# VH-VL binders against p73163, part 13

Target 1, 246 residues: p73163
Amino acid sequence: MTVDIKTTLVTIPNQNLQIAGYLAEPVAVGQYPVVIVIQEIFGVNSHIRDVTERVAKEGYVAIAPAIYQRQAPGFEEGYTPEGIEAGRKLKDQTSSAEILSDLEATIAYAQTLPNVKPEEVGLIGFCFGGWIVYLGASLPTVKATASFYGAGIPHWAPGTAEPPITYTDKIQGTLYAFFGLEDTSIPMADTEQIEQALTKYQVNHKIFRYPGADHGFFCDQRASYNAEAAADAWQKVKQLFQTELK

## First folded at step 4 (VH-VL)

Design d7 (framework fv_reozalimab_arm2)
Fold by ESMFold2-Fast, scan of step 4:
Structure d7 (fold): chain C 246 residues (1-246), chain A 123 residues (1-123), chain B 110 residues (1-110)
Amino acid sequence: as target 1 above (246 residues)
Amino acid sequence: QVQLVQSGAEVKKPGSSVKVSCKASGGTFSSYAISWVRQAPGQGLEWMGGIIPIFGTANYAQKFQGRVTITADKSTSTAYMELSSLRSEDTAVYYCARDKYDFWSGYRGMDVWGQGTTVTVSS
Amino acid sequence: QSVLTQPPSASGTPGQRVTISCSGSSSNIGSDTVNWYQQLPGTAPKLLIYDNNQRPSGVPDRFSGSKSGTSASLAISGLQSEDEADYYCAAWDDSLSGPVFGGGIKLTVL
């Protein structure tokens, strides 16, 4: 059942970079698994903060790092044409190596917290975050990953990096991927490629395809919100983390 | 495969208006936006405006704002460009084109073009 | 006047490699991908390259694109007589909120 939580803005060190983080955690004394919540192209906005809190209410320490800390400290946008253009520009200025480094730094920071079980690490990410957590699932400490509508997993990376699908053989944990069938940014050929890669490398996985759901179906602040798909997906996320994180 | 078919040539007097149509043959507008680009004789390409699906509203180049209206009729898969207050310098071939535009990739060019409509403004 | 700058003309001989340049600024080529169009006499433009270096289906491998900073180039290897055409670069311009084109270059195959 849901628990009382508290929220705090934290600073996550990564060498000389100080990454802003949104931390949500149970108030009851204890040790909890940690879940890293990764943003869409819009920064750590109100939706991502809400998701971080929802994860914490299920009995996890949850942290959302600012992926755009290098490019645009404090960036957050809503779901407007201007927000889409700004967020996409920042996404295209990222680096896979820097994102992976920042994800590792976030995990390391979480592992220093006294209420965290340091070996029980999960990831959840949306849109760009879905792309990021697929890549992050390749980290050896990650036990569970929920990737929502991750575009470009088979074929896109910033700069000259390899796309996340090339790292599928490094995934040791369980990965759940969630896709809307109306999402034109993720054609069926892409979701089939992802399923084939996960099957080929014997990754423990499930892929959920939602008829009638578009990109962003989980976000109740978007015009594409699909309440039925969102509710089902959230139940699957809870099952994943309950099963894989002790 | 989507094909764009435009209406025929027009000869107009200065001060009048012209409305050019662009019908998607065998396709829809669901995955792409439609842009309008003109080319005066012996000159280069000039973007006039378009309709981007994620915006739901037409966007116009500043030079044409107030004179151009771009609309679409989804039931007939037809886009329209109406240019008013015609001048001699509006003599050009007018093209419709399908934009490769989505929120993830952004603007990636125009991959399907209509055959063009010649508009001559003669005094 | 065009927003992106291209030379007005270029020439080459069959079998050779020709490079067509395109110069912009931070608001266009510096911040967005470049696409290239070929226009044969009397025809509509055809998309040759998108996303700096990607080819649409049906475009031969001998056409390639590249981008560095605020400049881009289109390379045509193994030049053929049918490549004689006008070539345009284009990119989204953040300041103008729309695509902008180069002035075009007339390529003559000698």
Scores: ipSAE 0.420, ipTM 0.680, lowest interface PAE 1.7, mean pLDDT 90

Design d8 (framework fv_reozalimab_arm2)
Fold by ESMFold2-Fast, scan of step 4:
Structure d8 (fold): chain C 246 residues (1-246), chain A 123 residues (1-123), chain B 110 residues (1-110)
Amino acid sequence: as target 1 above (246 residues)
Amino acid sequence: QVQLVQSGAEVKKPGSSVKVSCKASGGTFSSYAISWVRQAPGQGLEWMGGIIPIFGTANYAQKFQGRVTITADKSTSTAYMELSSLRSEDTAVYYCARDKYDFWSGYRGMDVWGQGTTVTVSS
Amino acid sequence: QSVLTQPPSASGTPGQRVTISCSGSSSNIGSDTVNWYQQLPGTAPKLLIYYNNQRPSGVPDRFSGSKSGTSASLAISGLQSEDEADYYCAAWDDSLSGPVFGGGIKLTVL
């Protein structure tokens, strides 16, 4: 059952960096688990703000930090050719260490909020965010992770960093990964390699592969939107967070 | 593996239009982007436009905007390029090619090409 | 004219290493990956290198690519007579929202 929410722009401190964040939270008095919502290559745009609100309506404090704060404060783009080009350039300018640091700072900030249960932390991310939350699942406080169409998890990282798959043995929580079978940026072999790593290290996991679904199938602002796959995936996300975040 | 087969050579008068077809076989048509590239005699390669799935619609090079129309028929696995108001300078070999802009890795390029269609514009 | 700049011709002898240059700007090579095409006379172009330095199946490892800033290079080691062809660089141009080609270079194997 959905609840009434309120939204606020917040500032998340990380050493000398002030990270812009979009906060959505239930208005009813109480304590809630927190879910960190991680952007696609397009910044904290209208879609990510909508997802953040949808998570909050399910009874969570939800925060979306601006991952590009260092490179391009205030960056957001829609799903145009120009937006794809700009967002990809910014992705390639990131650092795995800085992203992980910013995730840790966002979690720490959330844990200071009076309506947050500090031990009940989940992640959800899309596209680049799917890559990021796989890496972030390795953080010891993370209990539940939903990774949507995360490209390059087995083989890509910015600069000289190790790809997220090398951190699989550090995942203590439950991870659900969602892939479209028509997504040419994520070959079947990549999804199989991810499944093999999760199995090898005995991580609690489920892998969902959707026939007919392409990259970005969850986003109703994209031409690749697939309503059936999106609806099923959202039910799985709700089950994950209900089971793992108390 | 995907193969692209184009329609045969055309001889056209100035001011007319030409429509070249490109039929895909050996794969799923809807999963491929198709670009059109021309090459005038002794000249280099020139991109005209294409249907790239991540963009949802056809994109055209500025030089050809208003004169070129690129369409696709999923039922026949065929892409089309129509060029109107033909001039002698449009005499060229016209290629269709399977194209990819990967949102993650960037522009990959054209890995499967049709055999080419010669279009001659003369009186 | 072409958006990317290549010299019009180059030559080499069998067994030698030749390098083919390609120069662009921040809106193309500086911001996206470079790909390379080989065109034999009377044939369609063939994709030779993609994503700066990756080879499609069937392309020999003596072909390699590199990118630095707004420039790219194709290197052919152990040059063979069948390498005599036109070579084109290409990149996505974000100001034009489409691919752009170099003018092409005619490689002669002496």
Scores: ipSAE 0.413, ipTM 0.712, lowest interface PAE 2.1, mean pLDDT 91

Design e1 (framework fv_reozalimab_arm2)
Fold by ESMFold2-Fast, scan of step 4:
Structure e1 (fold): chain C 246 residues (1-246), chain A 123 residues (1-123), chain B 110 residues (1-110)
Amino acid sequence: as target 1 above (246 residues)
Amino acid sequence: QVQLVQSGAEVKKPGSSVKVSCKASGGTFKSYAISWVRQAPGQGLEWMGGIIPIFGTAKYAQKFQGRVTITADKSTSTAYMELSSLRSEDTAVYYCARDKYDFWSGYRGMDVWGQGTTVTVSS
Amino acid sequence: QSVLTQPPSASGTPGQRVTISCSGSSSNIGSDYVNWYQQLPGTAPKLLIYSNNQRPSGVPDRFSGSKSGTSASLAISGLQSEDEADYYCAAWDDSLSGYVFGGGIKLTVL
């Protein structure tokens, strides 16, 4: 059921900032919902570009913005100890307000594209991106969010900002969260706190916890890749976007 | 719960090599770096290098580059440290340690240590 | 610099507060987290403090860590005879891409 796609490097304006973006879209004439794909700590690397293309092949316009545009234009790293350290330090230099501003700018840019249905917006993000899309789910235009192994959602934010969990009452769309049970960076108590917040504010949600899966289980370029968990999670993502984005 | 068990004491001649093993049981071996740290008699701790099993990447202290090789076998949850061209100055207790690296927070710590392997280099 | 600096020895009496210092540079303590290790005679080292000031499960709250600039300190309040040990600070050094240890301090409880 996949479609032919084309890919393009684009520039997303946000005030005085020009954000690099990786765009993947169906080649067939038509209008499609848009999905914003948010990076791990490693920048818009080959894995995130592959995910962006996979989303587009399911019949969506997919865009991955460079979240580190301000700090390190063109940053991308593989899954090495040096890459982890560099990416983590860049993550710690971000600003929640700037990230939200960049998400809003990316959505606004997507809405100008002639093949986009401007009211049908979804988010998917991994690792740091899972943290980001939880925060981004609070934006009024977002209808569907898939958050993968988002560490620190209940307790962490850069600088003096509030963590994403404090924005749970602003979520109007549907949110699916995906966690590995072997992920030591996200204790079970964190996943329970997230579930309690989503339940308290009556957000339409599902939480998926995968036995034997570690942080990064979805990425086939990582040694922590878990093919069974990744395959199941991808089916849930397709179900989410098919149901919520029309 | 997590335990690291090292191979037994070795007596080696100058110019030979030694290979020490470190077997992990309990917990998530593949998600942690394994560091090797030595301690000469009456002296302090000295980091030799480490390998992150899930990435297969080894890092070596400059002093030991070219002489030390650190490897891991995920199927047996065993890490190895091989030191070549042995000198009497290499006489030490060699420790393996689980180096928990939380990639999200950047927190590091060698939270579980093996019992140590005494290597004596004498002629 | 490549090695963290600690005094070679310190002493205290039971019930006192003892502070152990550790000095580094911008490439290690100045840019990364500090760990502290306790080594009892004839045993492997034990992680006492990680991430500058965090205690592993099972470490008493009388042990605390702190960091300021390129220096770190381990404080032991209510000193006990069983605290007699060698103490090492350690940090990742960004310029060396590896761990560096302090020379270690022998703490004697008089």
Scores: ipSAE 0.105, ipTM 0.595, lowest interface PAE 3.9, mean pLDDT 90

Design e2 (framework fv_reozalimab_arm2)
Fold by ESMFold2-Fast, scan of step 4:
Structure e2 (fold): chain C 246 residues (1-246), chain A 123 residues (1-123), chain B 110 residues (1-110)
Amino acid sequence: as target 1 above (246 residues)
Amino acid sequence: QVQLVQSGAEVKKPGSSVKVSCKASGGTFRSYAISWVRQAPGQGLEWMGRIIPIFGTANYAQKFQGRVTITADKSTSTAYMELSSLRSEDTAVYYCARDKYDFWSGYYGMDVWGQGTTVTVSS
Amino acid sequence: QSVLTQPPSASGTPGQRVTISCSGSSSNIGSDYVNWYQQLPGTAPKLLIYSNNQRPSGVPDRFSGSKSGTSASLAISGLQSEDEADYYCAAWDDSLSGPVFGGGIKLTVL
């Protein structure tokens, strides 16, 4: 059952950086686990705000930090060729260390909120965000991670950093990864390497591969939207968070 | 492995419209952009526009805005380019090409081309 | 008129190294990767170089690309008669939100 929510724009401090955040939270008095919602290459756009609200309606405090705060404050784009070009270039200008730092700052900020259970932290991310939350799953406070169509997890990182797969042995929580079988930006071999790494390091995990689903299948604002895959994936996300975030 | 196969040659009168098809086979059509590029006799390559099927959005070169419409039918893996208000200067070979835009790594270029469709505009 | 500028023609003899230039601006070559295409008479263009200097499978290693600032070049070492073709540079243009082509160069192998 969904709950009433309220939304607020917040500022997340990280040293001298002030990270814009989109906060959605239940209006009822109580303590809730927190879920950090990580953007695609398009910034904290309308879709990511909608997902943040959807997570909050399930009984979580949900926060979406602006991952591009350092490069382009206020950046958001829709699903257009121009938006793809701009978002990709910003992604390539990021730093793994800065992303981890900003994710840690977002978690720390959330833990100061009076309605947050500080030890019940989950992550969900899409596209670039799927890459980010795989990396973020290595943080010791993270109990549950839902990674959607995270490209480059086995082989890509900005600059000279190691790709997220090299941090698999540090994951202490449960990780669910969601892939479309028609997504050519993520070859089957990449999803198999991810599964092998999670198995090798005995991480609690599930890998979901959806026939007929392409990159971005969860987003109902995209032509690649796959209603059946999106509905199933959302049920799996709810099960993950209900089981792991108490 | 991807192949692009285009519809056959067209002869059109000035002021009419032409719609050229480009059918993809052997690969994941929806994961790449399809660009349309034309070449007038003895002239260079001129980009007209592109569509990214997974986003359902198309961009057009300024010269063709208002005259060109690019669409895609994902169920048949077919892209279309429709050019209206035809002039004699539109006589050209029209190519479709897989405009390989890795969503993740960015613009790569056009790595698979259709055979071309000759459009002749004459009275 | 083309957005990227190339000379209209060039020539070389077998075995020679030939360099084909391409000039753009900060909104295209200056901000994104350069591609190169070869077009043999009566055929569709073929991708020769992507990401400034990378070759697709099946392209001979005598073809190489480079980029400096707002300019790019295609080099053909050990020129062969089969290399006689038109060559086009291309790049993404952020002002136009799409790829743009050079005017093309007709390479004659003497």
Scores: ipSAE 0.055, ipTM 0.526, lowest interface PAE 4.8, mean pLDDT 89

Design e3 (framework fv_reozalimab_arm2)
Fold by ESMFold2-Fast, scan of step 4:
Formats: structure tokens, C-alpha cells, sequence
Structure e3 (fold): chain C 246 residues (1-246), chain A 123 residues (1-123), chain B 110 residues (1-110)
């Protein structure tokens, strides 16, 4: 069931940094779990704002922080070759430590809101955000994580940092990972390595692999949109958050 | 796996236009951009532009802006490159190529190429 | 004329190591990854190296790429007669908003 929501632009403090955030929340009085929505390489664009609103309509406080706040305040792009290149450069200039710091600051900010249940924290992220939320799943406060087409989880990190897969043994919550089988940026071997790590460390998990779906299959603004895969994945996300976030 | 098959050779008069087709098979047509690259006899490679087929979003090299139009028909898995106001220096082999924009790895590569279409502009 | 600069020709003998250079600027090689393409006579180009130094499936490890500043290099170790071809570097140019190619180098295997 969907609920009425309101949206607000907020500022999330992290030490001397003021991170722009897009907040969507139920209008009805009450306390709700919080879900942090993490962008693709394109910033907090119209798609990420739409996802944030969709999460809120399911009965959650949802917030999308601007991960590129340090390098490019206000950055957002569409799905053009220019947008891809700009977003990729910003992704490559991020730091794992900065990303984790910003994610922790976003969670802490959300926990100050009067309508948030401070111990009921979930993450959902797409593309670069899928990589980020896998890493973020290792935070002790995170109970549920939905990672969409997170490339490079087994082998990539900025600078000299370790890739997110090396943190799998720190995941205490439940993680659902969603992959398209046509996604050449995430070889089958990568998805198998992720599944093996989650199994080895006994993380509660599910891996969903969609035939015919490519990178970005969830986004109805992208050429790769796959309506059937997107609809199924959304049902799985709702089940995950309903089960794990009280 | 993925194959690109181009239309046949063309002979055109100066001032006319030519439209070359590139039909994809064996993969998802919308998964990649399609780039067009030409090569004049004995010369190097020159990028003309590219398109993301399902979005219809095209980008053109400045040299060809206003003369080139790149389109796609996703129902037939076919990309097109139309070049107008033809000149003798437009005589070249025209290639289409699958142009993977893998933003994650920084992979930008034209990994599957059509066989090429020879366009001769003669008076 | 090409935007990226390559020598027009190079030669080697079987078993040698040959290095092919490619020089650009801050708007292309300096800010983006470099691709290398091999073109055998009468054929379409083939992607040989992507992301500065990565090989597609089927490209032998005797081909390697590197990038430093605004320049890139393709190295071919254990040169074989079938390596005789034209080689092109390519990169995205942020100022031009498009791909730019080197002029190509004709590699002759003696």
C-alpha cells in the first residue's frame, strides 16, 4: 500500500561538509524505518529522486545524499555519453573513506528526525550506488541492503582501498543483489564470486539474475530499461524491507 | 555473438546524400551505443558520431555537425548514418561499430565492427 | 590530420619488442582512458586494448598498453609476422565532446 508523502531538500552535516540531500517522507504522524537511496554515477538526478519517492510511498523515510558534494555540488546528469563520462570521472575521484563517512553522516542525520525509528536502517543503491551500498552493508547499524547492478564489487576500489567484497564478513544484515545477465560491466564470474563470499561468511542473502536485462534495467529513463525485471526486482525490494525493517 | 551487417556500396554525385544502414543481430540492440567511423582511401580513422539506439540520442563530431544525421530503428535493430551535401573528400569506407560505454571500468571501446560500406562520390 | 599524434611507421623482426607511441593533450589522453585498434590490410579495425591496459578476450598477453600523463604506449613483445598491421590509438576528448584517433602507424614485420 502506498501512502501520501512530502519531499524536502535538506542539508546533511558531515564535519565541515554540508551534503545536499533529497528527503521523501510519509505525511501521516508516526515513526518509520529509514532507507538511504544511493545514486548512480549521474548524481541525485530525476530517476534517483523518483526512486526516493517510491520508497517513501511504501511507508519509509527515504533520503538520497549527494555523494559528489565535495567535488561537484549540485551535480546531476542524464544518460548521454557526456553524462556517462562526467559521472565516471567523479566516481573515480571519490574515496572509499569519504563515501563511508558520508553514508554514516546521512544515517546519523536520519536518526535525528522525529519520525524515524533510529535502529531500522536500510540501503538501496544503483550502479555506483550498488557498489556503495555493498560496502555500506558492512556498517553495524544497517539491517537490509538492496544492491542493484553494482559493478566492480569483487575487484575495484578508488586509490589503494580494498574492494567492497573484502568487507563481506562484516555484514550483519540481509543483502539482496540484483544483476542483469546482459550486463557486460558485471561478468557472471563477478556475480558468482559475490555469491560465494556471501555464502562463505553466512550472510543472509539472495542473488537475482535477470535474463535479457542489462545494466540500468530498473531505470525507466534509460535505454536498458526492462519492465519485467524492474517490476520483479521492486517486489523483492519491498519484501526485503518489510521483513527486515520494523 | 553480436554481429553488425552494413548495406552495400554506393556511388553518389556531389551535392547528393547517402544513407548507410547497420543491422545488429545476436545481442540486445539497446545494450550499447553505435558509433560511425570513416576511413578515406589510404587515410586514418575518423569518428563521425554515435547513437544510443533506444533513446534516439545522437552526438556528432563537430566537423560533420549539420551534415550528418545518425538514427536508429529499434524495432528492426538497425542504425543509420546519413551524410548530406556530399563532396569528393567524403569518398571513404564507412564503418558502424558497437560502442560500449562501460562507465564503471572506464571502458570505452568499439568492440564489434561492421564490414564497412564503400561510398564513392564522383561527378 | 589527426588530433592524437603517432609516428607514421615502425618496423621490427620476429621475436623483438616494439613500442608504439601516442601523444595527446589534457583534454583527451590526460583526462580519459586510451583504446588501441589493430587494422589488418583490407579489414575493419579490431579492438586490441581498452582502458589504457586491458585486453579483450582473444588478445594475447604479448600486447600491453600503458598511459603516462598525456601520452600512451602500445607494446608488442615477441613480435609475429601476423602483427603486421596499422595501429591506432583513440580517446574521448572532453573539449570536442567526441572520440579522437591517432593518425595510425604502419607496423612492418621484416
Amino acid sequence: as target 1 above (246 residues)
Amino acid sequence: QVQLVQSGAEVKKPGSSVKVSCKASGGTFSSYAISWVRQAPGQGLEWMGGIIPILGTANYAQKFQGRVTITADKSTSTAYMELSSLRSEDTAVYYCARDKYDYWSGYRGMDVWGQGTTVTVSS
Amino acid sequence: QSVLTQPPSASGTPGQRVTISCSGSSSNIGSDTVNWYQQLPGTAPKLLIYSNNQRPSGVPDRFSGSKSGTSASLAISGLQSEDEADYYCAAWDDSLKGYVFGGGIKLTVL
Scores: ipSAE 0.014, ipTM 0.499, lowest interface PAE 7.3, mean pLDDT 89

Design e4 (framework fv_reozalimab_arm2)
Fold by ESMFold2-Fast, scan of step 4:
Structure e4 (fold): chain C 246 residues (1-246), chain A 123 residues (1-123), chain B 110 residues (1-110)
Amino acid sequence: as target 1 above (246 residues)
Amino acid sequence: QVQLVQSGAEVKKPGSSVKVSCKASGGTFSRYAISWVRQAPGQGLEWMGGIIPIFGTANYAQKFQGRVTITADKSTSTAYMELSSLRSEDTAVYYCARDKYDFWSGYYGMDVWGQGTTVTVSS
Amino acid sequence: QSVLTQPPSASGTPGQRVTISCSGSSSNIGSDYVNWYQQLPGTAPKLLIYSNNQRPSGVPDRFSGSKSGTSASLAISGLQSEDEADYYCAAWDDSLRGPVFGGGIKLTVL
C-alpha cells in the first residue's frame, strides 16, 4: 500500500551554509510525519535517494541532507575502493557539533513545510549515518530512530568530542538498532555495550542482530546485500515509524 | 590468525597469460582489500592493483591497466590475479596481501601477506 | 621512479640508532598515514609500522615511526644483526587512488 510521491532538490539553510537536500513526499493533500534520512560515508548517492523515496512511499515526508556540504558540495560516490577512501576522509573531517547543527537545521526546515506534522520527527541512517542518528536521537524533537550498522558508537567521535553512547541518557524517543553478525567493524561487545546503555537509561529500544549479515546488508547495490535481513529490517522500520510517528 | 595461501610456481612462454590464486582462511575476507604486489629479482615492491571482495570492483595501477585482471570469489574466499601478454620482464615473485582498507579504520596497510608465487617467463 | 623517495642503502653497527627517511608529497604522506615494511632475504614483506607510529603485535619497541609534513622516518634503536633487511615506506596516494611504495633501502649491519 505504497502512495504516489514526488521528489525535489531543496536547499536547507543553516546560518551561512546552504545544505543541499533530497526531498521525497506524498502527492496527496495532507499532513505527514517527517523522517530525516542520513547518508553513509558515500554522500547522498543513488542508494540513499532510493531509501528516501521508499520512506516517502510509506506515507512520510522524507529528507536526505548532504552532511558533507561544507567539505565537498555535491559529493556522492558508489561502492568502490576509491569511494570508500574518499568518503572516509570526509567523515573524519566532519565534527559532531556540525552534524548536530545540520540535523537541527534539517528538522527546522522540515517543520516549515505545510504538509509536515512538526511534532512527529523520525531519523533513519546507515553506516556513518547510523552513528549520526544515534547521536541525533538525543535531540528532544526526535521520537523514533532507526540506526543501521553504526560503527564506533561506544568509542569513536571526531576530534575531542564524546562518542554517541555518552548521550544515551538524553534519548527521549524509541531507538531500533540493526547489526549484522558478520560485521567485523562492529564487534559483538560494541552492540552489547549499546544495549546495556539503552537498558540502563530506560530508553525504549530494540536491538536486531542478523546472522550471516555483513556491513551494508540493507543496500541492494552492494555485494554484502542480504535480502532476508534487509526485508526483516524494513518491516521493523515500518513498525517503528507506524507506532511512534502519528 | 588470518592466513593467505597462494597457488604454486608457474613457468610461462612469452605471449601467454598466467592466473595466480590467493585463498584466505581463518579471518575476514570480504571487508578488506586484497592487493597484488610484485617484485622482480633484486628490485623493489610494485603495487599492481587490488579488490575489495564485497564490492567486486578492482582498482589497478596505471602501468598494468589493460593487461591485469583482478577478481574475487567471496563464496570460496579466493582472490585471483590474471596477467596477460607475458614478457620476460614480468618474471617476478607475485604476492597477494590483505590491504586493510575499510570505511571506518581507513588505510591501515598490508598486514597479512601470502607466501608469494614465482612466475618465470622464458622462451 | 618510486613515488616515495628513500635512500638506496644505509649501514650501522650493533647497538647504534639508525634512522631511515622517506619523502613524499601532499597527496600521499602529507594527507595519509605512513606504513613501514621489513623484508628479510627470501621472505615476503612484513608490516613493521602502521598509522605513522603504531606497532603490530610482535614488533619490538626498538622500532618506531614518525611523520612530519610530507616526510616520515623509521628509527631503529639498539641495532641488531637480525635487522639487516630491506625497508620500505608506503602510503595511500590520493591522486593515484592507491597505495604507493618507496624504492626501498638496504640496511647492512656491519
Scores: ipSAE 0.016, ipTM 0.535, lowest interface PAE 7.0, mean pLDDT 89

Design e5 (framework fv_socazolimab)
Fold by ESMFold2-Fast, scan of step 4:
Structure e5 (fold): chain C 246 residues (1-246), chain A 123 residues (1-123), chain B 109 residues (1-109)
Amino acid sequence: as target 1 above (246 residues)
Amino acid sequence: EVQLVESGAEVKKPGSSVKVSCKASGGTFSSYAISWVRQAPGQGLEWMGGIIPIFGTANYAQKFQGRVTITADESTSTAYMELSSLRSEDTAVYYCARDKYDFWSGYRGMDVWGQGTTVTVSS
Amino acid sequence: QSALTQPASVSGSLGQSVTISCTGSSSDVGSYDYVSWYQQHPGKAPNLMIYDVSRPSGVSNRFSGSKSGNTASLTISGLQAEDEADYYCSSYDSSSTYVFGGGTKLTVL
């Protein structure tokens, strides 16, 4: 059952950086787990704000930090060729260490909120955000992670950093990964390599592979939207957070 | 699975316009970008532009901006390329192609091609 | 002129290997990881042979792609008579447009 929510723009401090954040939270008095919602290459755009609100309606405090705050404050784009080029250039200018630092700062900020259960932290991310939340799942406070179509997890990182798969042995929580079988940016071999790493390090996990679904299948603003895959994946996300976040 | 079928050959006068159609069958139309590529006799391939049908957004090569319009009609699974102010140098085979547009990597490759439409511009 | 530079022609004998280069700039080949290669036989539409370093289903493993800096390469091993064709590279550039190479005619001796 969904609950009434309110939304606010917030500022998340990290040393000298002030990270813009989109906060959605239940109106009813209570304590809730927190879920950090991580953007695609397009910034905290209307889709990511919508996802943040959907998470909050399920009974969570939900926050979407601006991952590109260092490179381009206020950046957001839609799903056009120009938006893709702009977003990809910003993604390639990121740093794994800075992303982890900003994610830690976002979690710390959330833990200061009076309606947050500080020990009950989940992540959900899409596209670039799927890559980011796999990396972020390695943080000791993270109990549940939903990674959607994270390209390059086994082999890509910005600059000279190690890819997120090298951090698999540090994952203490449960990780669900969602892939479309038509996604040309994530070969079947990549999804198998991820599954092998999670199995090797005895991480609690599930891998969902959707026939007929492409990259971005969860986003109803993308050409690749797949309503059936999106609906099933959302049910799995709700199960994950209900089970792991108390 | 997906097949692209282009409209028939055209003979046009200089200064007129031509509109070539590209009908998709056998699969999902809206989820793929459609590119238009031309080839003059004995010459190489030249990208003109492309469209993502579900968004209605088109992008054009600089050389053709102002003369080319690419559109799509999802209800008929058909993309169109209209080229105006025709010159004899526009004589070419015009191809449509399904583009593997993914939002992580952008344009990746054109895996299904139409048969080509010959456009001849002569006085 | 084409933004991407290919040799006009290459040749090789049956069973040998050939490599076709595609050189751009930092704003196209050097900035983007996905370079595509197309094979075109006379009178026919092009066929996608390689995207990035991967090949579509049904394309022989004799065809492989590589990229280093501003240069992408298509390598064809174990040359067969049917490989004789024109080959084009293509890349996405910083103006959000595709660019094609000028094309390379492969002759199999």
Scores: ipSAE 0.028, ipTM 0.515, lowest interface PAE 5.4, mean pLDDT 87

